# VHH binders against Salicylate/benzoate carboxyl methyltransferase (BSMT1), part 1

Scores and structures below are computed, not measured.

Target 1, 379 residues: Salicylate/benzoate carboxyl methyltransferase (BSMT1), of Arabidopsis thaliana (Mouse-ear cress) (q6xmi3)
Amino acid sequence: MDPRFINTIPSLRYDDDKCDDEYAFVKALCMSGGDGANSYSANSRLQKKVLSMAKPVLVRNTEEMMMNLDFPTYIKVAELGCSSGQNSFLAIFEIINTINVLCQHVNKNSPEIDCCLNDLPENDFNTTFKFVPFFNKELMITNKSSCFVYGAPGSFYSRLFSRNSLHLIHSSYALHWLSKVPEKLENNKGNLYITSSSPQSAYKAYLNQFQKDFTMFLRLRSEEIVSNGRMVLTFIGRNTLNDPLYRDCCHFWTLLSNSLRDLVFEGLVSESKLDAFNMPFYDPNVQELKEVIQKEGSFEINELESHGFDLGHYYEEDDFEAGRNEANGIRAVSEPMLIAHFGEEIIDTLFDKYAYHVTQHANCRNKTTVSLVVSLTKK
Positions, changes and structure headers below are counted from each chain's first letter, unless a header gives other numbers; Kabat numbers aren't used for antibody chains.
F, E and O are the ipSAE of ESMFold2-Fast, ESMFold2 and OpenDDE, as the mean of both directions, binder to target and target to binder. V2 is 0.75 times the mean of E and O plus 0.25 times the DockQ between their complexes.
Where letters were taken out, [cut] stands.
The coordinates of atoms that the task and the answers printed are left out; those that the model quotes come from them. Centres of patches stay.

## First folded at step 5 (VHH; from f4 with S103R)

Design s52
Fold by OpenDDE, look of step 6:
Parts: sequence; C-alpha cells; structure tokens
Structure s52 (fold): chain B 379 residues (1-379), chain A 125 residues (1-125)
Amino acid sequence: as target 1 above (379 residues)
Amino acid sequence: QVQLQESGGGLVQPGGSLRLSCAASGFTFSSYAMSWVRQAPGKGLEVVSAISGSGGSTYYADSVKGRFTISRDNAKNTLYLQMNSLKPEDTAVYYCAKGPEYRSSWYKLGEFDYRGPGTQVTVSS
C-alpha cells in the first residue's frame, strides 16, 4: 500500500509570516493576566452581565442539542476565547446544569463531559486553571455529572479540535477580535478604529477582514462539530444599518482615541505612533453577521438577539467611579497591545484620560454598541 | 474651505474680563487641536493657550496661567477663551488658530496651519 497517498489536507496555515513590523502589537492580543487590580479577572463585570443575558439562548440550545442527539453518553464542550478568570466557567456551569436537569426530567443518565478552554497562548491560563478545583466543587454540589477540564491554546482562526468531536461551542465577546489589522487601512489618522470621520475605505477594510475571519471560523468549526451540534456566540456589535461609519460619542474605541490624542497633545505620544495603531476589532451589525453565516452555509441560524450595551452604567452613585470602572474594563482588554506599541510608561496616564472622557460623556444618548447573541446548528 | 472667525474682543479696564469666541467651519473641528495666539504691537506671535481636539488636555502660557481659561464646544464648532483679571500687557490682537493635520512627527504646541483674522483686545485704563 503505497504511502504516497497521504492526502495532506493543506493546513490552511494562515501565513502569519507577513505580519509587517507595523502591526507587531497584534501578537500581544491578550487580556491582562493575574488577579491584580488591572487584571481581566478583576475587571470583567460587563462580560459577566453579557453571559447572563445570553443564558436563555444558551439553555435552550443546550436542551435542543441533547434532544436532537438523542441524549448522548458523552459531550464535548468548547469555550472559545475564554480569556482569564472565573467567567470562563460560567457558561460551562450553565451548560452542565442544563444537561443534568434535562436528563433528570427524562430519566436519562447524564453524560460525561469534556470541557475545553481555548484562547491564545499568551493569555494567563494559569489563573484560569486555578479556578478548576472550585468549579469542580460547585459541580459536585449541584450535579452528579463528571466534567473534565482541558486547555486548548491557539487561535480559533485555526484548527483546534479533531473532526466531528465537538457537540457544543460557546464563545462570548471574543469573535469581534480579528486575526489581524485590516489591510489597506489608509487615512484613519488620529483614530485607532472607525469613526464618522473615517473614510469609507476604512470601513470596507474592516468589514472585509471580519468576513474573512468569521468565514474561516465557521469553516473550521464546521469540521470539528458533529451534525446537529450547536454554537452559541456573542459579539460586540452595532445597531446602525444605514451609516457604517457612525459610532456614538461614547464608543469605547473613540474614547480611547480621544485619550491618545490628548497624550499626543501633551507630547507623551508621537502622532506617527498613534497613526500606526489600529485595533484588530470589528463590531458587526445583524445583517453583516447573517450574511457571513448564510454565505458560508455550514450552519443554520436558530436565534439572533440584540441586547443593549452599557459599559459604565453600573448603578454607581458616583460618575467618577463609573468612569474609572469603565476605564479599567477597557484597560483589561487592550493594555497588552497598547504596551507593545506605545510602551508601559504612558498606560496609567492614558487610562486616567479615558476615565475623564467617560465622565464627560455620561449623558450620551443613543448608543450604537450592542451585544449580538447568535445560536447556530451544524447542518 | 477652513474658516475661523474670532469675536468678543474690545476695550476693557485693567482687572476686567472678556470672553473670546471662535467659530470654526470647513473641517472636522473635534479632530484638531486649537490655539489662541496673540500679537502685541512690536512683538511676535505668542501662544496664549491651546486645547486638544477632545478637550481633555490644555496648555497655558505662564503669563496667563490662572487668569485665562480655554474651552471648546465640539458640537457647536466653537473655541472659547475666558480672560479674567486683564492687564495692560494683555493688549494684543488675538487669533484663533487651527492645529495641523497629523504628521509622522511629534505635535508641536502652538503650531497651526490656519488662523482667523483676529480680534483686538485693548486693556487700558
């Protein structure tokens, strides 16, 4: 039997090689590690809230999955973009609870569950895994099911799992991060993201990159997920349909841009450095999201919900505190990239400026940012 | 076309106050730093005050620190200079000045590519 026919499935290696030196900071895309004051784990309230909002969708899809698969004895779940901290386990906990409750109701045995936590290798997995004993303890109290937790380091824009091995994928606030800064991004001076003053070409560049990335994501997951398997994905999105450039005055990247411009004004940051910094991020609207899914064709959309987005309005009595909390949240998700590009020395000052700007825009009405929750079934 | 128009100048006594305004048009106002510069008789241009595009950072010359306040309303495309405790030495033509576009260099405080026609401020007893 001639060994020649090993059909090497061309590993769609994202030729990561040409990351031009200009966007080297993208390699630093990770959440702030540890459990310190500026850590993601300490500043992820918004993410927790979003998980709560998405819970009904997650529960429903978990139940339907179990029924459609005729109550399998084994389930593999993946949390994609788990970042760092206890929030990584919230969705998994809900999934397991849902499964157990359902199985009890129909007098079936609960499946064994493998849980895979995925993120880029640069993230602080150690902090995440430190929560596993606590997680297991909680499960033992509530459930008789056995759950095994694994790490899956790597980009979710690459192959992560074996073919037809996954049953359920959850990803919250991760897929709006792009694999790279869009190409041909020109004339977006003074801004690190899309604003009303950006050229149309900037929007197109970002949209194109999003379409490429999310299409790749869907393709990859379609190979890894079993038929009738499910995905529940939550994006930062936008509610604007008519003007793709429009972002409200309180958009978090706009505020960060304003803050950086202040530092340029003060002579702490060069204009050239600011102009060279663009976020590998995109906030799709519902139409853009649907189009990518439909075009790729491997998944059916079960549900698509839009929810309000509020970074600051935690019932904090003090506008200043609210501003600081929002600043800390944005810092936790952006600081590694900012440090890589601008250096560590300006970071504290930068986020002081950010907090100031949040406070100045406390009365901003008509926010454009939303949370998009989509549930998908593998065809 | 970029247009800047100052108003609010006049004659005041020492210790008096004036508020200057500058109406801006023809560019994205919030994207640019703005400055007030003045020219006294027989003297060169002096940067009096500057403000970042977002308004989060300000600069004041030592000669006016504590007496002048620069502000901006980006929604109205207007720059302001509140001048208190005016002195005869403050007598000058005051110009509203637009900062340049972002360059591949460090921003230079007080640098401008456009300025208005100016408004006369005279402090005299």
Scores: ipSAE 0.493, ipTM 0.813, lowest interface PAE 1.1, mean pLDDT 88
Fold by ESMFold2, look of step 8:
Structure s52 (fold): chain B 379 residues (1-379), chain A 125 residues (1-125)
Amino acid sequence: as target 1 above (379 residues)
Amino acid sequence: QVQLQESGGGLVQPGGSLRLSCAASGFTFSSYAMSWVRQAPGKGLEVVSAISGSGGSTYYADSVKGRFTISRDNAKNTLYLQMNSLKPEDTAVYYCAKGPEYRSSWYKLGEFDYRGPGTQVTVSS
């Protein structure tokens, strides 16, 4: 953060706003109004929905880890690719609660717990760190417990932790980001990502980059996680088995590509700027994920589940609100890359086009997104 | 091979309406901007309207704004032109034209990759 700026914390009250029927800690965080300056509400809502979907797998693996490690007195957990603000603590709270409940049930002392929050150095960790005292106070109320919170800035495609120091790793909707744009995409001009009209070479380039990146991720984490430690990972994925190019017109990168093409049509974006822009992203299917894990060899798969869910908001909204809400969510994750490449001046217009495309296609308003949840044990 | 087939032309009274259709084949329709181009007797070609591949952006010549509406159905590979409040000066052969994949403002320059054989529109008492 620039040292010339002073950060402030909003006043915290448990009853200043109504929240969904979620865990008491999550409800209290919603009422605090502290999503952080750089955390968009639409993206925050998505993260809560995805965590709720993955919760049974996370709870089961946390319990099994504790039993298989014979109830260690010290546990170090990591959240990789955390958001800023209060949502950084959602999975950590669930992990700690599960450990404490299990220990009480079997009459064992609860361990000391270190919680490491990882994201890139540019992430607004300070907003998240301001919630640590609040998080520990709520944890004391609900669990008679506290934990030690640390930041771990860096890419998860590099080493982040000392060897054999982690017991449990959670990561949600982060690992589909590639370390770099794939090489050899010259025949996919006009598209930010794979579409049904893309050449097979585009699919192969993206898959190859994902295979390298996820293999490296697994290898690096295998050095850091203890034997019989666990990971629970959630990806944006796909269910398609027959056509590796299939992404329909409602895929979020297809919608963004079409929106950029509209701006080229209008003369607001040049052809060459569009042709040079590609998303460093990959949405695997189950088989592709299995193949990387099995070939890398450091981990055994416990669960691998495919789930469908709606990317939209929880509430019914008219067509314009639904389109705007999806546009805001995609903008939150893509705007820094878009500004760096196209400049800031076209971004509002771009996402107006995006929102329009969502509202004009009924399939896009109510589409089902695929999530893959995988849990792993270090051999 | 690229094929464009126009239909829907005919004779109509001033103030009347026509809807032109263009069936497209031989290329990935949704990837290309499309236009309607017309040629009045003894005159050059005029770009009447154009639409982006996604349908999210449109262009209209000043002479037809507010009277004509371009649209496309990418599932049916079909381009449309709804022509309302027709005037005698709208009398022309109307061509469906395939634009480049995604080039800036190509339609204002009268550029296109292919056009169909055209359909006659005649506005006369």
Scores: ipSAE 0.395, ipTM 0.805, lowest interface PAE 3.0, mean pLDDT 82

## First folded at step 8 (VHH; from s52 with S31D)

Design i2
Fold by ESMFold2, look of step 10:
Structure i2 (fold): chain B 379 residues (1-379), chain A 125 residues (1-125)
Amino acid sequence: as target 1 above (379 residues)
Amino acid sequence: QVQLQESGGGLVQPGGSLRLSCAASGFTFSDYAMSWVRQAPGKGLEVVSAISGSGGSTYYADSVKGRFTISRDNAKNTLYLQMNSLKPEDTAVYYCAKGPEYRSSWYKLGEFDYRGPGTQVTVSS
C-alpha cells in the first residue's frame, strides 16, 4: 500500500484485507444476503478482488483531483458499466469517503456529490436503485453526508453526459467489451476468441476494433470531463508483448471454447454453430493501451499498473468450489449471448464442463490473471 | 469400458444416516475427479459433492454442507458419501459420476462423461 495513504490521512488507513469488513454497509450486506449464504453473490467475488487491487490508485487520484481543482463545492462522478451488482457502490463509497475525510482534514466543507450509474438500457437498474436509500443511510452514519444517484442508460461508445460536467470517472472490467464483433474475422473456427492456433489476421481484427472503440471512448469522455478531471479504468489485460496470439490456457474464453467443443464432440452443439460464435472482447497489454491513449491525445497518464494473481500451483484445496464460482461469474456475463445463439437447453451442461476445465488448470504452474489499472488526467 | 456401480441406498427416518459406495472400473481411478449427483422427484440433476483425483480437494453444495462427507479410496477404486442428519429434502436417486478426461481441454477422441445407474435414497417418517 502507498505510505502516503496510511500516514498523511490516518482515518483513511488502508488495509485491504480488513477495510471491506469494517464498514457498516458491508456488514449489512453480509446479513441481508439470505439464510446461511454469503452476502456477496459468487459472481461478484472477482470484481471485489479487482476493486481492491485498484483501490490505492482510486484513492490517490480522488485526493489529487480535489487538491488540483481547489476543493470544488460540487462533484459529479460516473460509474461506467455498472451492471446490477452492488460493487459499483463500493467504488462510489470509497470516492465519497476519501473526499469527506480529506475535506475534514484540511478544514473544507464537503461538496455535494452526484453519482451517475451507467450501463446499457437493458441493465436491471431497479435492483441497484432499491439499494440507494440503504447506501445513503450508511453514508449519514459514516460520513454525515448523502449523495444523489442517477441512471445514465446508454452505450459508453456514445455521448452520455453534458459537456464539461464530470469530475471523476470510474470503470472496472467493462471496457474490454467491444462495440461489435470485429469485421472480416476469418479462419478462427472452433474458437470464441484469440488462441495460439488463431491466424494473425484474427489478432489484427480484434486489435483494430479495440483501437477504434477505445479511441472513440476517450474522445467522447474528453468532451464530458472538466479540465483536470480524472478517470480510473481497470481492464482485463495481458502481460505478453512479444506474441500477439498468446492467451494462456486459463483464459476464460479459451476454457469456454473448450467447453463448447466438448459439447460438439458429444453431439449436443453443432460444429457450424460453434464456428459462427465470436466474443466482442479484447484484453490489451500495457503497450497497446498506452499507444491508444497517447495517439488520441486528450489525457495524460498518471499511473498504468499491471496486477496479477497466481491461479495455479498449490491451489488444490476447494478446487471444485473455486471452479464453480468462476463458472458462475463467466455465466453471468455471457449467458444472454449464449442463449441467443445456442438456446437455453445446453447452458447448464456447458457450465458444468466449464467448471471441470477450471479445476484441470488449477494445478498449472505460473498462471496469473492480469488486470491493467490506468489513471488519467484530462488536459 | 468405464463402469460405475452405486450401493448403500435405502429408506431411513429423518435424522438418520446412510453411507453410499461406488465401485469403479475400466479407468485409472486416481486420475479423475469424482462426484455425487442427485435427482429429486420432478427435478433436474444437482451436484451434491465432488472430490479431486488425489482426494485433497472437496466440494459440497450448500444444502448438504456439514452433514455430508465425500471420500475416496484410490487403492480400492471406490468413492463414498457419508450422509448424516438426513432430511426429507435429501430424497433422490444418487448417482456416482466420473469427471471427463483430466488431460488438456482441446478434445481427446474417445473421452466420455459417465455415471452409474444410481441408488435410491428415501427419507420419510
Scores: ipSAE 0.000, ipTM 0.083, lowest interface PAE 26.3, mean pLDDT 77
Fold by OpenDDE, look of step 8:
Structure i2 (fold): chain B 379 residues (1-379), chain A 125 residues (1-125)
Amino acid sequence: as target 1 above (379 residues)
Amino acid sequence: QVQLQESGGGLVQPGGSLRLSCAASGFTFSDYAMSWVRQAPGKGLEVVSAISGSGGSTYYADSVKGRFTISRDNAKNTLYLQMNSLKPEDTAVYYCAKGPEYRSSWYKLGEFDYRGPGTQVTVSS
């Protein structure tokens, strides 16, 4: 889960200096940096799994792209929302391998490849770039292609690349993060996201923000991608069509809300702070995703797949361990935001509560969360 | 309409055990903290135990700590109170109570919007 926000306005307490708060909030939109126990790099197993799941779509679209572009001698690839760690290179590695294998099969020369890793400026790029030597070494062993790695700091809700310069974009588990918390979120008290008890207005607010953000994303990318270029995008989504408010009992934001509510019950967190906190997140269903793409009109949908969502911890023999692992994963993606709003003092306790709740819901079988993989061709 | 109905009370000897249940309806059960309150003869209402909406946080009065366990099944809209090592002093009418807010903190314990009719618990030799 990689937050990519342009202007996420924190629910600022009215009294604090606006500038410091904005900076703190923007900084908070990044995943936990470093290689420590609570870092994103150390707790990104889910993302690896998701990449594996999306690999067939990625391979197919990479091959088709190369063929449609008549095997260009140069390819520029962008990883949007790369976060920090070795997982940033997984998709790139697959893309390069796919290109090399294909070129060999058709007796063509492999292209030179520029790889651009994009994330917010506050992202821990150093942790990621430390893996570049290793990445290059692995490529030399398996591939004839020259690959050059670059950083592209910035929100993917802004222009990142020159016009008609990109051939392939990959983004995994990043675009479900909104540019900001939706406006006019009223009467969603006690929840940091949509639940069955949320008003319809909350759903509409989130949907509208998603539509706006994703439309902007498509427009921006349409300027940057060459004709017949491709995007492979993976979202956290939902499989519910009839009830847009419904989330299963094991939904990660529901569990986090429950955890915070527990802390309110214990007097560790104020009710007002909880009510003021909402996640800049949306999990679209297939129909909502299609509608935005079709309406924007710059891309053709090649494939759209829905896959089961698994945080990868449900198969662990030890429920306690599973709970902790999931808690660590969610912490890695949400901790900076939470600290900015609630303070650092409650974070450990909060995620202990989270782990507890995961364990309590270990038997939840009807999950509403899915992974949506979509491939697009630039018209 | 909010409805609460207690069950499981009765006569028990000192050192015995009882399990109280409270069936809830007419509201989103998981969104509200729940509590057990009791009233002994000639005494006021006393909060015995409370539990957060999610069940992740619990409160116990000092008089029942280590002996009573509060729990809830949100799927069944049911609140429970396991009472072990019962004492004559535990004799009272026990009420299931709905908190006024889903996020009622411990300092708000004892406040409730609704209370069930109660179930009699008598501990006597």
Scores: ipSAE 0.701, ipTM 0.892, lowest interface PAE 0.6, mean pLDDT 88

## First folded at step 10 (VHH; from k1 with S104T S105R K108Q)

Design k2
Fold by OpenDDE, look of step 11:
Structure k2 (fold): chain B 379 residues (1-379), chain A 125 residues (1-125)
Amino acid sequence: as target 1 above (379 residues)
Amino acid sequence: QVQLQESGGGLVQPGGSLRLSCAASGFTFDDYAMSWVRQAPGKGLEVVSAISGSGGSTYYADSVKGRFTISRDNAKNTLYLQMNSLKPEDTAVYYCAKGPEYRTRWYQLGEFDYRGPGTQVTVSS
């Protein structure tokens, strides 16, 4: 085992005994499975919108990749952090369509395409794979290209693919999840993430973990991607440069913290449990993202775009409904972790509180959160 | 330094209404639960109402439930108590009180580390 692969995700050694609570949390870093009302599949509208926003970048990079590689007869594409549901195929569909259209224009044969869907082993891949027939049907209507879909279970902070086997990687709203909760967050009491009241040490801890994780990610992908291969990555980020602790009042983790605090107030959650809970998440700004990429050095930045982030403005006529929708979205991405730490009993109440807080902040105009879309070329 | 200053008290007829305000300074207001406590003549201190730091959770004593409404404006560092349908039994000095830091235990009703000088509320015909 090459010591360089810092298995930061503790190998699930099923050692029965010491379910260290910390490890249980990391194992729970998956989205809500299934197709139920609280599932990621049912509550991923935002993610779909984000994919739409990133589409121009994806199309451009796909075309450029094909040209730079002199129209290969075989392409391997990976979707990293695919989660569960039909959204897993959206980017792949666009990639394939782009390739086909381009090949037609230049009178080249379309390549055979392997599509690898990656997520943690705990992800509900079954729900995703149920969409494969539909996906294939849609492709047949539009394209003559053969596409084969595979699962790639594992952390994208580990090796997933053979050396120089990938041509294009897409990842949307996945890489802002860290491999683990940062260390030394003991002073970030009452908050599950960074807030203006957090100590600077909390920010540094999160940034350091992000830098470590994303650097590892880049290194790993550099081994797997062919020269002139591309990555299109979308992060949840932040638009603040001057105050690293600042998050707007409507920041989703701030609202969740507030909701948990309410439950503490009501005696439903212990303060100690809240203090012990931190999100394995980081929302980098543009500068932080650039710095990691540049420092690692394996990729060239082609494009880096920042897009406004609006969780609430679903043109829904009713503020309450909007609040519920947002709550459901956040629930879908955080519920497994929350259940692992706080138990299932408080979850409904928690997200009722969350919905309430969303509605109270419906007029918040200064959003800190942005979507960062970055395209990279393997040197 | 933590400062709390109540206002809005006064003399009112039974069935009348008052709105109390508390201006807070010297601490991160939204990180703390706040409460209104009152002391009637010859009686002990009683928690009237409490509100979580975020304002998402509230508590009311049974004696004021349905008549009083606690709220807060965190942007203004201000706590409010809307008092409707006032009764002679509501006559007391009302204090704004700061709760303990969210850090140790669920907010035990009546625990506060600071309180204001108070404002007199008198309900009389």
Scores: ipSAE 0.684, ipTM 0.893, lowest interface PAE 0.6, mean pLDDT 88
Fold by ESMFold2, look of step 11:
Structure k2 (fold): chain B 379 residues (1-379), chain A 125 residues (1-125)
Amino acid sequence: as target 1 above (379 residues)
Amino acid sequence: QVQLQESGGGLVQPGGSLRLSCAASGFTFDDYAMSWVRQAPGKGLEVVSAISGSGGSTYYADSVKGRFTISRDNAKNTLYLQMNSLKPEDTAVYYCAKGPEYRTRWYQLGEFDYRGPGTQVTVSS
C-alpha cells in the first residue's frame, strides 16, 4: 500500500462538524507530489481550502441528483477549468465517493462513471493523466470502484460536450476569468483591475463583460446537461453590497500593479503600456450572480452562499521563501498575458519586485478572500 | 481620511544634518509612492525626492543627490528623509506628499493627492 493512502476512508467524507480537519486522501497526495509542482504549492493549498468550503453544497447536490434521477446506471461528470496535477481530482473524488456511499446505503448498484476534465488546450493534461492510475487505485481501495477519465480541451465559453450528456458539472475558481479584456475601459490608467479610485465606467465595462460571458456559459451548459442535472460553481467574489468599486480579494493584482509601476519608475516599462494592461477578471457579488442566472432562465438556483476566509496563515515559511513562493504562484497564472503585452525580457525582474513586495507587506500574507458557491438544477 | 504629519525640522548650521519623519494614516501606505516636496521662501514647490510604494525605486532632484536619502518603513507607516551636508539653499518648508493613484508618474510631474502641513528646515549661520 502506498503510504499516501493510509487512513483514507474515514477522513474522505466531509462533515460540517469537521470542516477544519484535513482529509487523509488529500494529505497523502500532497506528501507524494513534490517535484514539478512546488511553484504552485500555495495555489494547491488554496484550491483544497476552497473545495473543503464548498464540499457540503457539492455533496448535497450530488445526493439529490442521484435520488431525483432515480439512481441511473450511468453518470457523466465534468470538472471545468481543471488545471493540472493531482488537484484536478479533488472534487471528482468527493462526487464519486458520495455516489457510492449513497448507493450502498440504499442497496442500489453503483453507476458506471465517466469523468471529463476540461481546461484550455494549452493545459498540461499529461501531468494530470499520469495521476489517473493512482486515482483509480484509491477508488478501488475506498469504494471498490473505478471511473473512466477523459480530457475535454477547449474554452468553457464554447460547446464542450454533446447535448444532454452531462449529469453533474463542477467548476471552482475558474469562472472569474473573462473571455477577453472588457471593451470600453476608459480612465482606469495605472490600475490592472478595479480599485477604489477607478471610474464608474471601468466597473460597468467589467460587469458587462462578465454578464455576457456568464450568460453564454449558462446557455452552452444548458444544452449539454440533462434535465434535472446539476452544477456546482465556485467564484472568487465579493461581499460588499454598497460600493461597486470595493474588492475583498484583489491584493495580488495590486501587488502586480505596484511591481509594474516600479519598473515604469525605473524606466524599464513604458507608462503607456502599463496603462493599457488590464486583467480579464471579475469578482461578482451575490446579486450580480442571481441576476444573470435568473435572466438567462435555464437553471433553478438551489444554493447561493457567500464565504469569507483568511488565506495567509498557510504561508508558514520564512519571509523570503514565502515571498518567492507567492511570486511563483502568481507568475504561473499571469505570465502568458504579461509576456503577450510587455514582452519576455521584463518578467524575471517583475517577479523579483513582486516577491520583494510580499516580504514588505505582512497584510499580503494574511489576505482575506470571499468565495461564492452556487448550485443549480437544469430545468 | 488621509493624514500626513511631518516632524524633525529645525535650525541647523551649514554642513549639519537633520532627519525628517512623516507619519501616515487613513490609507494603505504600501500602495502609494511617497515624496518630499519643499517650498523655499518666495519660491514654488520643488519635488526633492520620491520613493515607490515598495521602496525599491527612488528619485532625487539634482540639487540634493548624494546628500539626501529617502526611505520608508512600511511596517510603521512612516516616510523618512535623511538630510546631510545641509546648505543655506535647503532652507524651506518640507512637505510629505502622497502620490496619486497613478503612482508611477510621480517623479515625472511632481503630482500629489495629499500633503501634510509641513515642517520648517532652516540652514543658517
Scores: ipSAE 0.000, ipTM 0.140, lowest interface PAE 23.1, mean pLDDT 77

